VHH binders against DNA primase large subunit PriL (priL). Designs and how they scored, part 13

Target 1, 340 residues: DNA primase large subunit PriL (priL), of Thermoplasma acidophilum (q9hjd1)
Amino acid sequence: MILPDRKQILDRELIRRIADTTISGSGHSDGLSEYASIRKAAFAFVESAVLGDQAYSPIENAELAFIVWILAALDENIITARTIIKARDTVEKQLRLVEHYEDLEEFGSRLGIEISVFGEQIGKDHLYRIGVADFATYASRVTGSKYRLSNQIVREGYVYVDEDVMAKVLREAFVSFMFDTLDQIRKEDAIETIKSVLDDLEKIRESYRKAHNVRMIAGKGDASMFPPCMKEIIKNLESGVNVSHMGRLALASFLHKAGYSEDEIVPYFRNAPDFDENITRYQIKHISGEISGTEYTPPKCETMRSNHLCYMDDDPLCHREWMKHPLTYYEVKRRNRKIR

## First folded at step 20 (VHH; from e16 with N62E M103L)

Design g25
Fold by OpenDDE, fold request of step 23:
Structure g25 (fold): chain B 340 residues (1-340), chain A 119 residues (1-119)
Amino acid sequence: as target 1 above (340 residues)
Amino acid sequence: QLQLQESGPGLVKPSETLSLTCTVSGGSISSGGYYWGWIRQPPGKGLEWIGHIYHSGRTRYEPSLENRVTISVDTSKNQFSLKLSSVTAADTAVYYCARETYLGWFDSRGQGTLVTVSS
């Protein structure tokens, strides 16, 4: 289990050693020094995150340290977000696999959280004790009623929770820890400290560029016919901007109604920092009615405006009095194109 | 429940500095993993990101506004502020303060305050 250590993470000397150590066959069975291995693993982790690889990958403490410095040096929001999400998920899985309560407690301690196993044994059926303050801080970051304080057993300043809640709470604490730690490293300092691996950083950037420049294969539909609101949402997604839930819903439902298939819709969301293909597909299926039994319609213009998703600017069609729905916009544009 | 509330003048003259404060309640700005941001919506336009600040004071700004924007945080007061200098009519908008998650989206936002730039 990873035991985050801020002091270790911020140890420039360690980071330099990891960055500067050359691959030598001497003393290592695989011809790779420990530091080189750490470096390689760290880069691989970041790259995988950039590419949206959600495969479980355990992280060692030193690897985590170097990952943080890679992120600091790159200073790309999307890369940071994806990497941290991946790390979070890794940690969550590890938390669920903890065999010794001492390790869990230590993990908590490293993050400044008081956590203990309630009882003598650790396992899925056991309860965990978390301080109320810590719970309140981090559980609120997790979506779902299950994670609300009001739905928990609270006694004597502690919240008693199951493994799932424990893992969710602690992963959020870990995220907080990561951001706090990352925030302590300046980009310029990071670049200087790991200057020996600048080429590798550029590779990551290139991967990032490739991933983002992948012009969303405009589905069969001409995006030029889309209303400004949808275009803006798409633009934001393409730029790695995290679009609101409503925005995503609006776009997905719009595309669906416009005749785009699931496979054609999914790519629009690939650049989202929290992109998960399975989740995205599930959501699309939900929107399409495949799961829900009800086909979703994009929000009307009024709703788009109320949710701050309207971007009509000086578009004359948007300013028509009878324009009340994004799909109407699309229909009008489509008709006009057929006449030409 | 986390609440954000914008405060400041609703009218600013051209070339002056727009100044807004966001008061946060029901949560601490000092909590890691969140950015505290400012966004705005000009009339008839979509939301525009202005910038955000971490509880440490580290800031990021929209590049197009970077030279005019200053965001600050006061953790003791659980507030953060926006200053936008050299305002023009183009800066007329409803301004929102918001909490930005590590996922890059805003999970909480104020009600917004209209700031009009006019002579």
Scores: ipSAE 0.323, ipTM 0.729, lowest interface PAE 1.8, mean pLDDT 86
Fold by ESMFold2, last read:
Structure g25 (fold): chain B 340 residues (1-340), chain A 119 residues (1-119)
Amino acid sequence: as target 1 above (340 residues)
Amino acid sequence: QLQLQESGPGLVKPSETLSLTCTVSGGSISSGGYYWGWIRQPPGKGLEWIGHIYHSGRTRYEPSLENRVTISVDTSKNQFSLKLSSVTAADTAVYYCARETYLGWFDSRGQGTLVTVSS
């Protein structure tokens, strides 16, 4: 289980030992030294995050620590974001499997959040108690009315919540912890500390470029071929409903990859709250790589689901086991229509 | 909800320093995973990113401006600021402060304030 430990993550000498360990060591079930196994798992985690692999990748504190130093050395905003989101989702799954409440309380304490399981007087669906200030800080980052303070049981400065709400609050606090911890590592220090594996860092950069510079099939389709998740985001934007920033990024990057120009994308946002055409155009230029140099792609389906942006309903294509990405949905629909 | 408000002089003489403050209300500037940025729009031109600051004080700046820009943060006042030295007429613009998410999107911004560089 990941149990946040900033001192371990920032332990530069431990990180150096993990980086410098020879792969031919002994003492682990796969023939690797303990540190070599940790390093291998950390690189695999980052690579799976950039490739959009949805497979659950269990990691522990030492792997997480090394992942943070990989991210600091890479210093690539989109790789960092994708990796931290994957870690966030991994942590949430672990939190839902905690067998002993003391581990949950310690997890919260490591993040500076007081939580407890002494809400028995309220009922089983409200076993967890979180301070109202902490709830307000982190629940605001989760999309959905279920996570609004107005929908919670509140008593004397505490919010009483079910397991789902508790896990979502803690996962968002974990994201803050990761960025705060990453911020304390200078890129030049990270590069020096893990210099023995810098070739592996470049492999990650190449994996990202290969996976995300793919162009869509020739010819632009139309909105009838969009996945349900994108259709719902569009519907909400057109009606003036507030769409989360993840949802807006997902739509903008999807339309860009689907072949829509900046001028064609901007109107989708016209009815959004606080619409500003110049800011919208800048953001589209950023995700297209025009000013950043790096193109963005929409989140994979698993990430869309974890951010409450998936509206697959009874769509037969969304329910296929191999359907894992909104762009894949669009590509399949586009290809099938050309046959018709 | 979260509000950002720019303040500072609207007129700056050439060669002097442009100075703006952004006051954040309805949320904490110390929120991990958020960056606090300055952007500007010169008349008749598109938006230009100036730089941002994390609540720790760590900054990144647009390379072409790096030698003239200082962004700072005062977490006790829930404020961050911009100083742009040695200004010329080319620095005349509407200046905005904004919150940037770790996903690369501006999710909140101020109303903007026009700063004119003239004698």
Scores: ipSAE 0.698, ipTM 0.893, lowest interface PAE 1.1, mean pLDDT 85

## First folded at step 22 (VHH; from e16 with S31T)

Design i31
Fold by OpenDDE, fold request of step 23:
Structure i31 (fold): chain B 340 residues (1-340), chain A 119 residues (1-119)
Amino acid sequence: as target 1 above (340 residues)
Amino acid sequence: QLQLQESGPGLVKPSETLSLTCTVSGGSISTGGYYWGWIRQPPGKGLEWIGHIYHSGRTRYNPSLENRVTISVDTSKNQFSLKLSSVTAADTAVYYCARETYMGWFDSRGQGTLVTVSS
């Protein structure tokens, strides 16, 4: 299904109906059943996002609307981030599964993006045309050379792209749309509007708390041997604090070099707001050289400092003149433990 | 290319208000899908998230600083600002403005500016 417009999402009456509809056993049960179903699906979606469930479940228009209001009412950054990411990915998949190119055009139109199919409808391999400005705006948010403007066919102010690229562009536009729409809903208004389901909101909060309190079973590795910088990064990840790309790479590469397996590394990132197990695994594989052919090493201490990732505090080992690399720290600690 | 630049006094007296401005170039603050945030790093300590603002003016703050922090945005100037009231020595840090993505990480940040709280 194609996404609703902002007006539909912000329809308070619709949202109230979805929130307040009780499955009354009487004959008009079908319509009431629909609202209940929408509500259930929306909550399930948010909960799944919180729990990091990556299972594909297509989003319907009314479900999306209610999801947005759930997020507005909860007003939790991590929940919002996870849900939006899940929604993004879901919508991207839906876009890729469309049977008709007109569906993409309509989707774009609803987001304020003009999209048109280029050429004679010969088979499923259609090129889509999008304005350069729109492409530049949203494609820039997608990682990969394939999505760079410089690598595209540009003619007369338009970019010609395949369905895959178009789906990536549109998903980013969708994310922006979601953010903008969410921003228009005040928490207090959301709570009031969906007051009938406050208990369900609390359940989501509880799920979130449980999911995030799950003490990262520190892999078999004694984190006590880790340098302060890595410990701090881990702490931040555990706390849902925004860790930079460099920080994440530093930790992943450090753990890899320290001998942690992919399965042992992945859990460290589970509390990240953008946690995706597949992506995380991919990144780890990339760092390990499995994909890239190059094994990554964590940054030097100087680099860590320059990137504001150093947390040496009063650690005597960090203050050693010869300490120049986080792995050196680990090695020293490891050796000292073996002698004890 | 998106660039962020912090500006403001490098020295603030205790109990006064720290004020910083971030000037954004090479991109618009009004672009949807991004938060504009402030982070800081005290000497020898890790990064601390202060808060962020959406282009609409909606803000989120670190609960530990919420009572002292105000972030504002001026879309006409393509700037956003930080105010931290009642500063103490503990507020001495390098302050960074940054753009935050929906994924919860910063894709761009300023060079940072050291703010020292000293009498």
Scores: ipSAE 0.396, ipTM 0.757, lowest interface PAE 1.5, mean pLDDT 87
Fold by ESMFold2, fold request of step 23:
Structure i31 (fold): chain B 340 residues (1-340), chain A 119 residues (1-119)
Amino acid sequence: as target 1 above (340 residues)
Amino acid sequence: QLQLQESGPGLVKPSETLSLTCTVSGGSISTGGYYWGWIRQPPGKGLEWIGHIYHSGRTRYNPSLENRVTISVDTSKNQFSLKLSSVTAADTAVYYCARETYMGWFDSRGQGTLVTVSS
């Protein structure tokens, strides 16, 4: 299980030793094969996150530590974000499997969140207690009415939650922990520390470019072919319902990759409660690579689900095992519609 | 509910320093994973990113402005600030403070404040 440990992550000499170890565990001394395995797993995790692989990839503290240094050396916002989201989702799965609640309490404590098991009973439906300030901070990042303070039992400065809400709060606190820890590592220090594996860093950048620079031209103005997740986001924006940052990013990047221009994308956001045309245009330029130099793609379906943005209902294409990406949905629909 | 509010002089003399403060309420500036940014829009022109700061104090600036820009944070007051030195009429703009998410998206912003550089 991942148990946050900033001291271990920031131990530059440990990271250098892991980086300098002979690849694939054919090391010179005892323990060197372990470090090579850690390094290999860390790079695999980052590449998996870049490619949007939905397979569960358990990692431990040592792999996480090396991952953070990879991210600091890469200094690529979208790769960092995708990797931390994958780590967040990995942590959530681990949190749901904890058998001893003392480990869960320690996890929270390392994040600066004091959680308590309410009552003596232990099980899946055991109620948990979190301070209102911590709940408000982290639950706000989770999409859905279930995570709003107004839908919780609140008493004397504490929020009483089920295991699902507790896991979501802790996973979002873990995201904050990752960014706080990453912030303490200077890019130049990271590059120097893992200099022996810089070729592997460039492989990750190339993997991202290969996976995400393919433009699919499906035509525009035919919203009937959009996947249900995008239609739901559009519906919420049109009705003035607040849509999360992830939802807005997903829609903007989807429309961009579907061939929509900035002028065609902006109107989709016009009825958002906090709409500002100039800020929206700037953000679209950012996801298109015009400002950032890096083109964004919408998240894969797994990431859409983990961010509570998937609305597949009874849609037959969404339920196919091979359907893994909103853009794939769109291309399939477009191809089938052209045959008509 | 997170709110951002710009404050500072609306008129600045040429060659002096433009100084703005953003006060954050309804949330903590010290929450990890967010960056606190300044952006501006000169009259009739597109929006320009000035820079941002993490709650630790670490900054990034637009290269075209970096020799004139200082962004600072005061976590005890839940505030962050912009200083832009040696201003000219070209620095007349509506200035916004904003929260940037870890995906680079602005998810909260102030309403903006016009700063005019004029004798």
Scores: ipSAE 0.639, ipTM 0.875, lowest interface PAE 1.4, mean pLDDT 84
Fold by ESMFold2, fold request of step 23:
Structure i31 (fold): chain B 340 residues (1-340), chain A 119 residues (1-119)
Amino acid sequence: as target 1 above (340 residues)
Amino acid sequence: QLQLQESGPGLVKPSETLSLTCTVSGGSISTGGYYWGWIRQPPGKGLEWIGHIYHSGRTRYNPSLENRVTISVDTSKNQFSLKLSSVTAADTAVYYCARETYMGWFDSRGQGTLVTVSS
């Protein structure tokens, strides 16, 4: 289980030893072999995050520490964001496996969040207490009415939440912890510390570019071919419902990869309550790589689900075991239109 | 809920320093995972990103402005500021402060303040 430990993450000499370790022997199990395993798992985790492989990959504190230094040395915002989101989702899954509330309290304490249990345990049914300021800070990042303060029991500056809401709050606090910790590592220091594996960093960048090359979708389809998740985001934007930044990024990057131009994408946002055409055009240039230098791909289905953006309902194509990406949905629909 | 408001002089003389402050309310500037940015729109032009700051004080600037820009943060006042030195008429613009998510999206912004560089 990941138990946040900023001191271990920032231990530059430990990171250097992990980076410099070679697997020169066979069959032995000294500490040097352990470091090589940690390094390999850390690189695999980052690679998995950029490739979108959602297999559950439990990692421990040492792997997480090395991951942070990889991210600092790469200094690529989208790779950092995807990796921290994967770590966030890994943490949430680990938190759901906890059988004792003390482990949740310890996790919270390491993030600077005081959590206490309210009521007696009956099975695994717990009610947790958290300060309203911490709840407001982190729950605001989670999409859905269930996570709004107005739908919680609030008494004398405290919010009382179930295990699901508590896990979501803790995962978002973990994201903040990761960014705060990453911020304490200068890129130049990270590069120097893990210089023996800089070639592996370039492999990560290459993997991102290969996995996120524009799929050449010949000609445009139409909105009837969009996956339900994108249709729902469009519906919400058109009706003036607030859509999270992840939802807006997902739609903009989807339309970009689907072959829509900036001028064609902008109108999808025109009814958003905070619409500003110039800001919207800037954001589209960002996701297209014109400003950011890196083109964005919409999140895959698992990430859409974890961000509460999946609206598959009874759609038969979304329920296929092989359907893992909104762009795949779109491509399948386009192929089937030719057959129609 | 989160609100950003720009303040500062609307008129700056050429060669002097443009100085603006953004006051954040309805949320803490110290929350990790957010960046606090300055953007401007010159007359008849598109938006230009100036730079941003993390609550720790770490900054990143648009390379074209890097040697003239200083962004600072005062977490005790829940504020961050922009200084742009050696201004010319080309720096006349509407200046906005904004919160950037870690995905690079602006999820909150101020109303903007016009700063005119003129003698």
Scores: ipSAE 0.650, ipTM 0.881, lowest interface PAE 1.3, mean pLDDT 84
Fold by OpenDDE, fold request of step 23:
Structure i31 (fold): chain B 340 residues (1-340), chain A 119 residues (1-119)
Amino acid sequence: as target 1 above (340 residues)
Amino acid sequence: QLQLQESGPGLVKPSETLSLTCTVSGGSISTGGYYWGWIRQPPGKGLEWIGHIYHSGRTRYNPSLENRVTISVDTSKNQFSLKLSSVTAADTAVYYCARETYMGWFDSRGQGTLVTVSS
């Protein structure tokens, strides 16, 4: 199990050793030194994150350390977000696989969270105790009623939770830990420290560019007919920045109503840092009425404005008095195209 | 519940510096994993990201505004601030402070404050 250690992560000497060690066949059965292996694994992890690979890959402490420095050197928001999310998910899985409750306690301790097992230990079913403040901080980041403080057993300043809830809490704590640690590394310092692997960094950047370019092309939809609000949302999604839940919902429902299939809609969301294909498909099915029984319509223009998703700028069609809905915009554009 | 509230003058003269403060309640700015950001919405336009700050003081700015923007944080007061220098009419907007998640979206924002740049 990974045990985060900020001191270790920030150990420049260790990082340099990992970066600078050449692959030598001497003394290693596989011809790869331990440091080279760590380096390789770290790069692979980041690359997989960039590409949206959700396959489980356990992370070792030294690998995590080097990953952080890779991220620091790259200094790309989307790459950072994706990598951290992947790491979070990996850690969560690892937490769930622990054989001993003491490992969770230790993990918590490493993150500055005091947790303890509560009650008689019967198998893997243990309750854990965590301070209310810590719970409130990290559980709030987790979606679901199960993770709300109001739904927990709270006594004398502590929250009593099962392993599942604790794992969710701890993964969020881990995210905070990662960000805090990453924030302590300057880009220039990172580049200098791992200068021996700059070519590999460029490969990651290239992979990122390719992935984004391909995704931009894959949206076969003629976005030229889309209203400005939808175009902007798409742009933001592509950039992995500042798309609210409402924005995503608006786009998904718009595309659905415009006649796009699930398979055609999913690609629009692939660049989101938190992209999960299964979740995305589920959401689309929900919006389409396949699951919910109700087909969702994109919000009207007024709602788009109220949610700060309106980007009409100087678009003449948006400024028409009778323009009240994004789909109306699309319909008008579609009709005009047929006449030409 | 986390609440963000913008405060500052609603009127700024051209060439002056726009200054806003965001007061955060119901949560700590010192909590890792969040950025604290400023966004704005000009009339008839969409949201524009201005920049954000980490609790450590590290900042990132929109490249289009980078030379004019300064964001600062005061963890002791649980506040962060925006300064935008050399304002023009183009800077007239509703300004929002917001909390940005590590996933790149805002999960909470203030009600916004209109700042008008006029003589």
Scores: ipSAE 0.394, ipTM 0.761, lowest interface PAE 1.4, mean pLDDT 86

Design i31
Fold by OpenDDE, fold request of step 23:
Structure i31 (fold): chain B 340 residues (1-340), chain A 119 residues (1-119)
Amino acid sequence: as target 1 above (340 residues)
Amino acid sequence: QLQLQESGPGLVKPSETLSLTCTVSGGSISTGGYYWGWIRQPPGKGLEWIGHIYHSGRTRYNPSLENRVTISVDTSKNQFSLKLSSVTAADTAVYYCARETYMGWFDSRGQGTLVTVSS
């Protein structure tokens, strides 16, 4: 199991060895040295994250260390976000696969979180104890009622949770750990330390660029008929700019109502830092009523304005008194095109 | 509950420096995993990202504003600040401070403060 170690991660000598060791080194059946293998795995991990690959790949300590330095050297927000999310999810899965509760305790310890097993150990069903403050900090970052403090057993300053909840808490702590560690590495220092692999860094950048370009092309929707608010949201998503939950919901529901299929909608969200195709599809199905039984409608113009998502600017159609809904805009534009 | 509140002058003269402070309550800026950012919305326009700061003081800025923007953090006061130099009428906007998650969205923001650039 991965056991994060900040000291190890920040060990420049180790990182240099990983970066500089040639593939021809003896020690592995495939002819790769241990360090070369670590390097290769780290780059593959980052690249997969950039490409939105959600396949599970366990992370080793040394690999994590090198990943952090790759991210530091690249210094790209979207790449960092995607990689951290992938790492988070990977670590969560690893945490869930632990055979011994001591491994979770140790993992927590490495992150500065005190956790302990509580009660009788019956197979894999253990309760864990965590301080209320730590729980509140990290559980609050996890979506779902199951992770709310009010829904937990709280006694004498501790929260008692099952392994599933603990894994969620710990993954968020891990994210914080990664950010804090990354923050300690300057870009220039990272570039200098792993200078031997600069070409590989550029490949990652290129992959990122290509992936984003391809994704931009895939949005087959004639955005020319979309209201300014939706165009802007799309633009932001395409650029990897953070779009609020409301903005995403607005766009998804708008596209759905405009007649776009799930497969046609998903590409609009692919450039989001937190893009997960499965989650996105699930959300679209939810919005369409396929799962929820309730079809969502995009917000009214007033709601868009109140949420700072309105970009009417000098668009004459948006300034019409009777324009009250983004779909109305789309309908008007669509009708006008049919008449021409 | 996390609360963010913007404070500063609502009127700035052209060529002067716009200065705003965000006071955070109900949570600590020193908590890892979040960026603390500034965004603005000019009248009739959409939101524009200005930049953000990590609790360590590391900053990232919008390239379009990078030369004029300085964001700072005071963890002891649980505050972070924005300075925008050489302002013009184009900098008139409602300014918001916000907390940015690692997932790339804002999970909390202030009520906003209007800053008007006028002679």
Scores: ipSAE 0.341, ipTM 0.725, lowest interface PAE 1.7, mean pLDDT 86
Fold by ESMFold2, fold request of step 23:
Structure i31 (fold): chain B 340 residues (1-340), chain A 119 residues (1-119)
Amino acid sequence: as target 1 above (340 residues)
Amino acid sequence: QLQLQESGPGLVKPSETLSLTCTVSGGSISTGGYYWGWIRQPPGKGLEWIGHIYHSGRTRYNPSLENRVTISVDTSKNQFSLKLSSVTAADTAVYYCARETYMGWFDSRGQGTLVTVSS
């Protein structure tokens, strides 16, 4: 289980030893030294996050530490974000498997969040309490009415929640912990520390380019071919329902990759309660790579689901085992229509 | 909910320093994973990103402005600020402060404040 330990993550000499170790050695049944196995798992994790693989990728503290230094050396905003989201989702799965509630309390303490188990005070569905300020900070990042303060039991400045809500709060606090820890590592120091594996960093950049180069069929389809997740986001924006920043980014990047121009994308956001055309155009330019130099893609379906943006309902195409990406959905619908 | 408010002089003389403060309310500037940025829109032109700061004090600046820009944060006041030195008429713009998510999206911003550079 990942137990956040900023001091271990920032241990530059440990990271150097992991980076510099020889691939052969005693330890694991596959012939790798312990450090070589940690390094390999860390790179595999980052590559998996870049590719958006749905497979669960268990990691422990040493792998996480090396992952942070990989991210610092790469200094690629989108790779960092995707990797930290995958780590967040891994942590949430681990938190839901904890047998002893005290381990959740320790996890929270490592993140600077004081939580308590108060099962005697309210009941099993409200076993945990957390201060209102911490709840408001982290639950605000989670989509869904279940995570709004107005839907919680609040007593004397504390919020009382079930295991599901607490796991979501803790996973978002873990994201903050990761960014705070990453911020303490200078790119130059990271590059120097893991210099022996810089070729592997370039492989990650190449994996990103390969996975995120637009490979769409010729021509532009229409909105009837959009996946249910994008249709739901569009419906919410049109009706004036507030859509999270992640939902808006997913839609904008989807439309861009689907071949929509800036002028065609902007109208989708006009009914948003906070709409500003100039800001929206800037953000579209950023997503398209015009400003950032790097095109964004919408998250793969696994990430859409973990962010509560997947609305597959009973759609048979969404339920196919090979359907992993909103853009794949769109391409399949376009190909089938063109074949007639 | 989260609100950002720009404040500062609306008129600045050429060659002097433009100073703006953004006050954040309804949330903490110290929350990890958010960046606090300044953007501007000169009359008749598109938006230009100026730079951002993390709550730790670490900054990144637009390379075209970096020699003249200082962004600072005061977490105890829940504020961050912009100083742009040696201003000219080209720096006349509406200035916005904004929160950037770690995905690069501006999820909150101020209403903007016009700063005019003139004699």
Scores: ipSAE 0.652, ipTM 0.882, lowest interface PAE 1.3, mean pLDDT 84

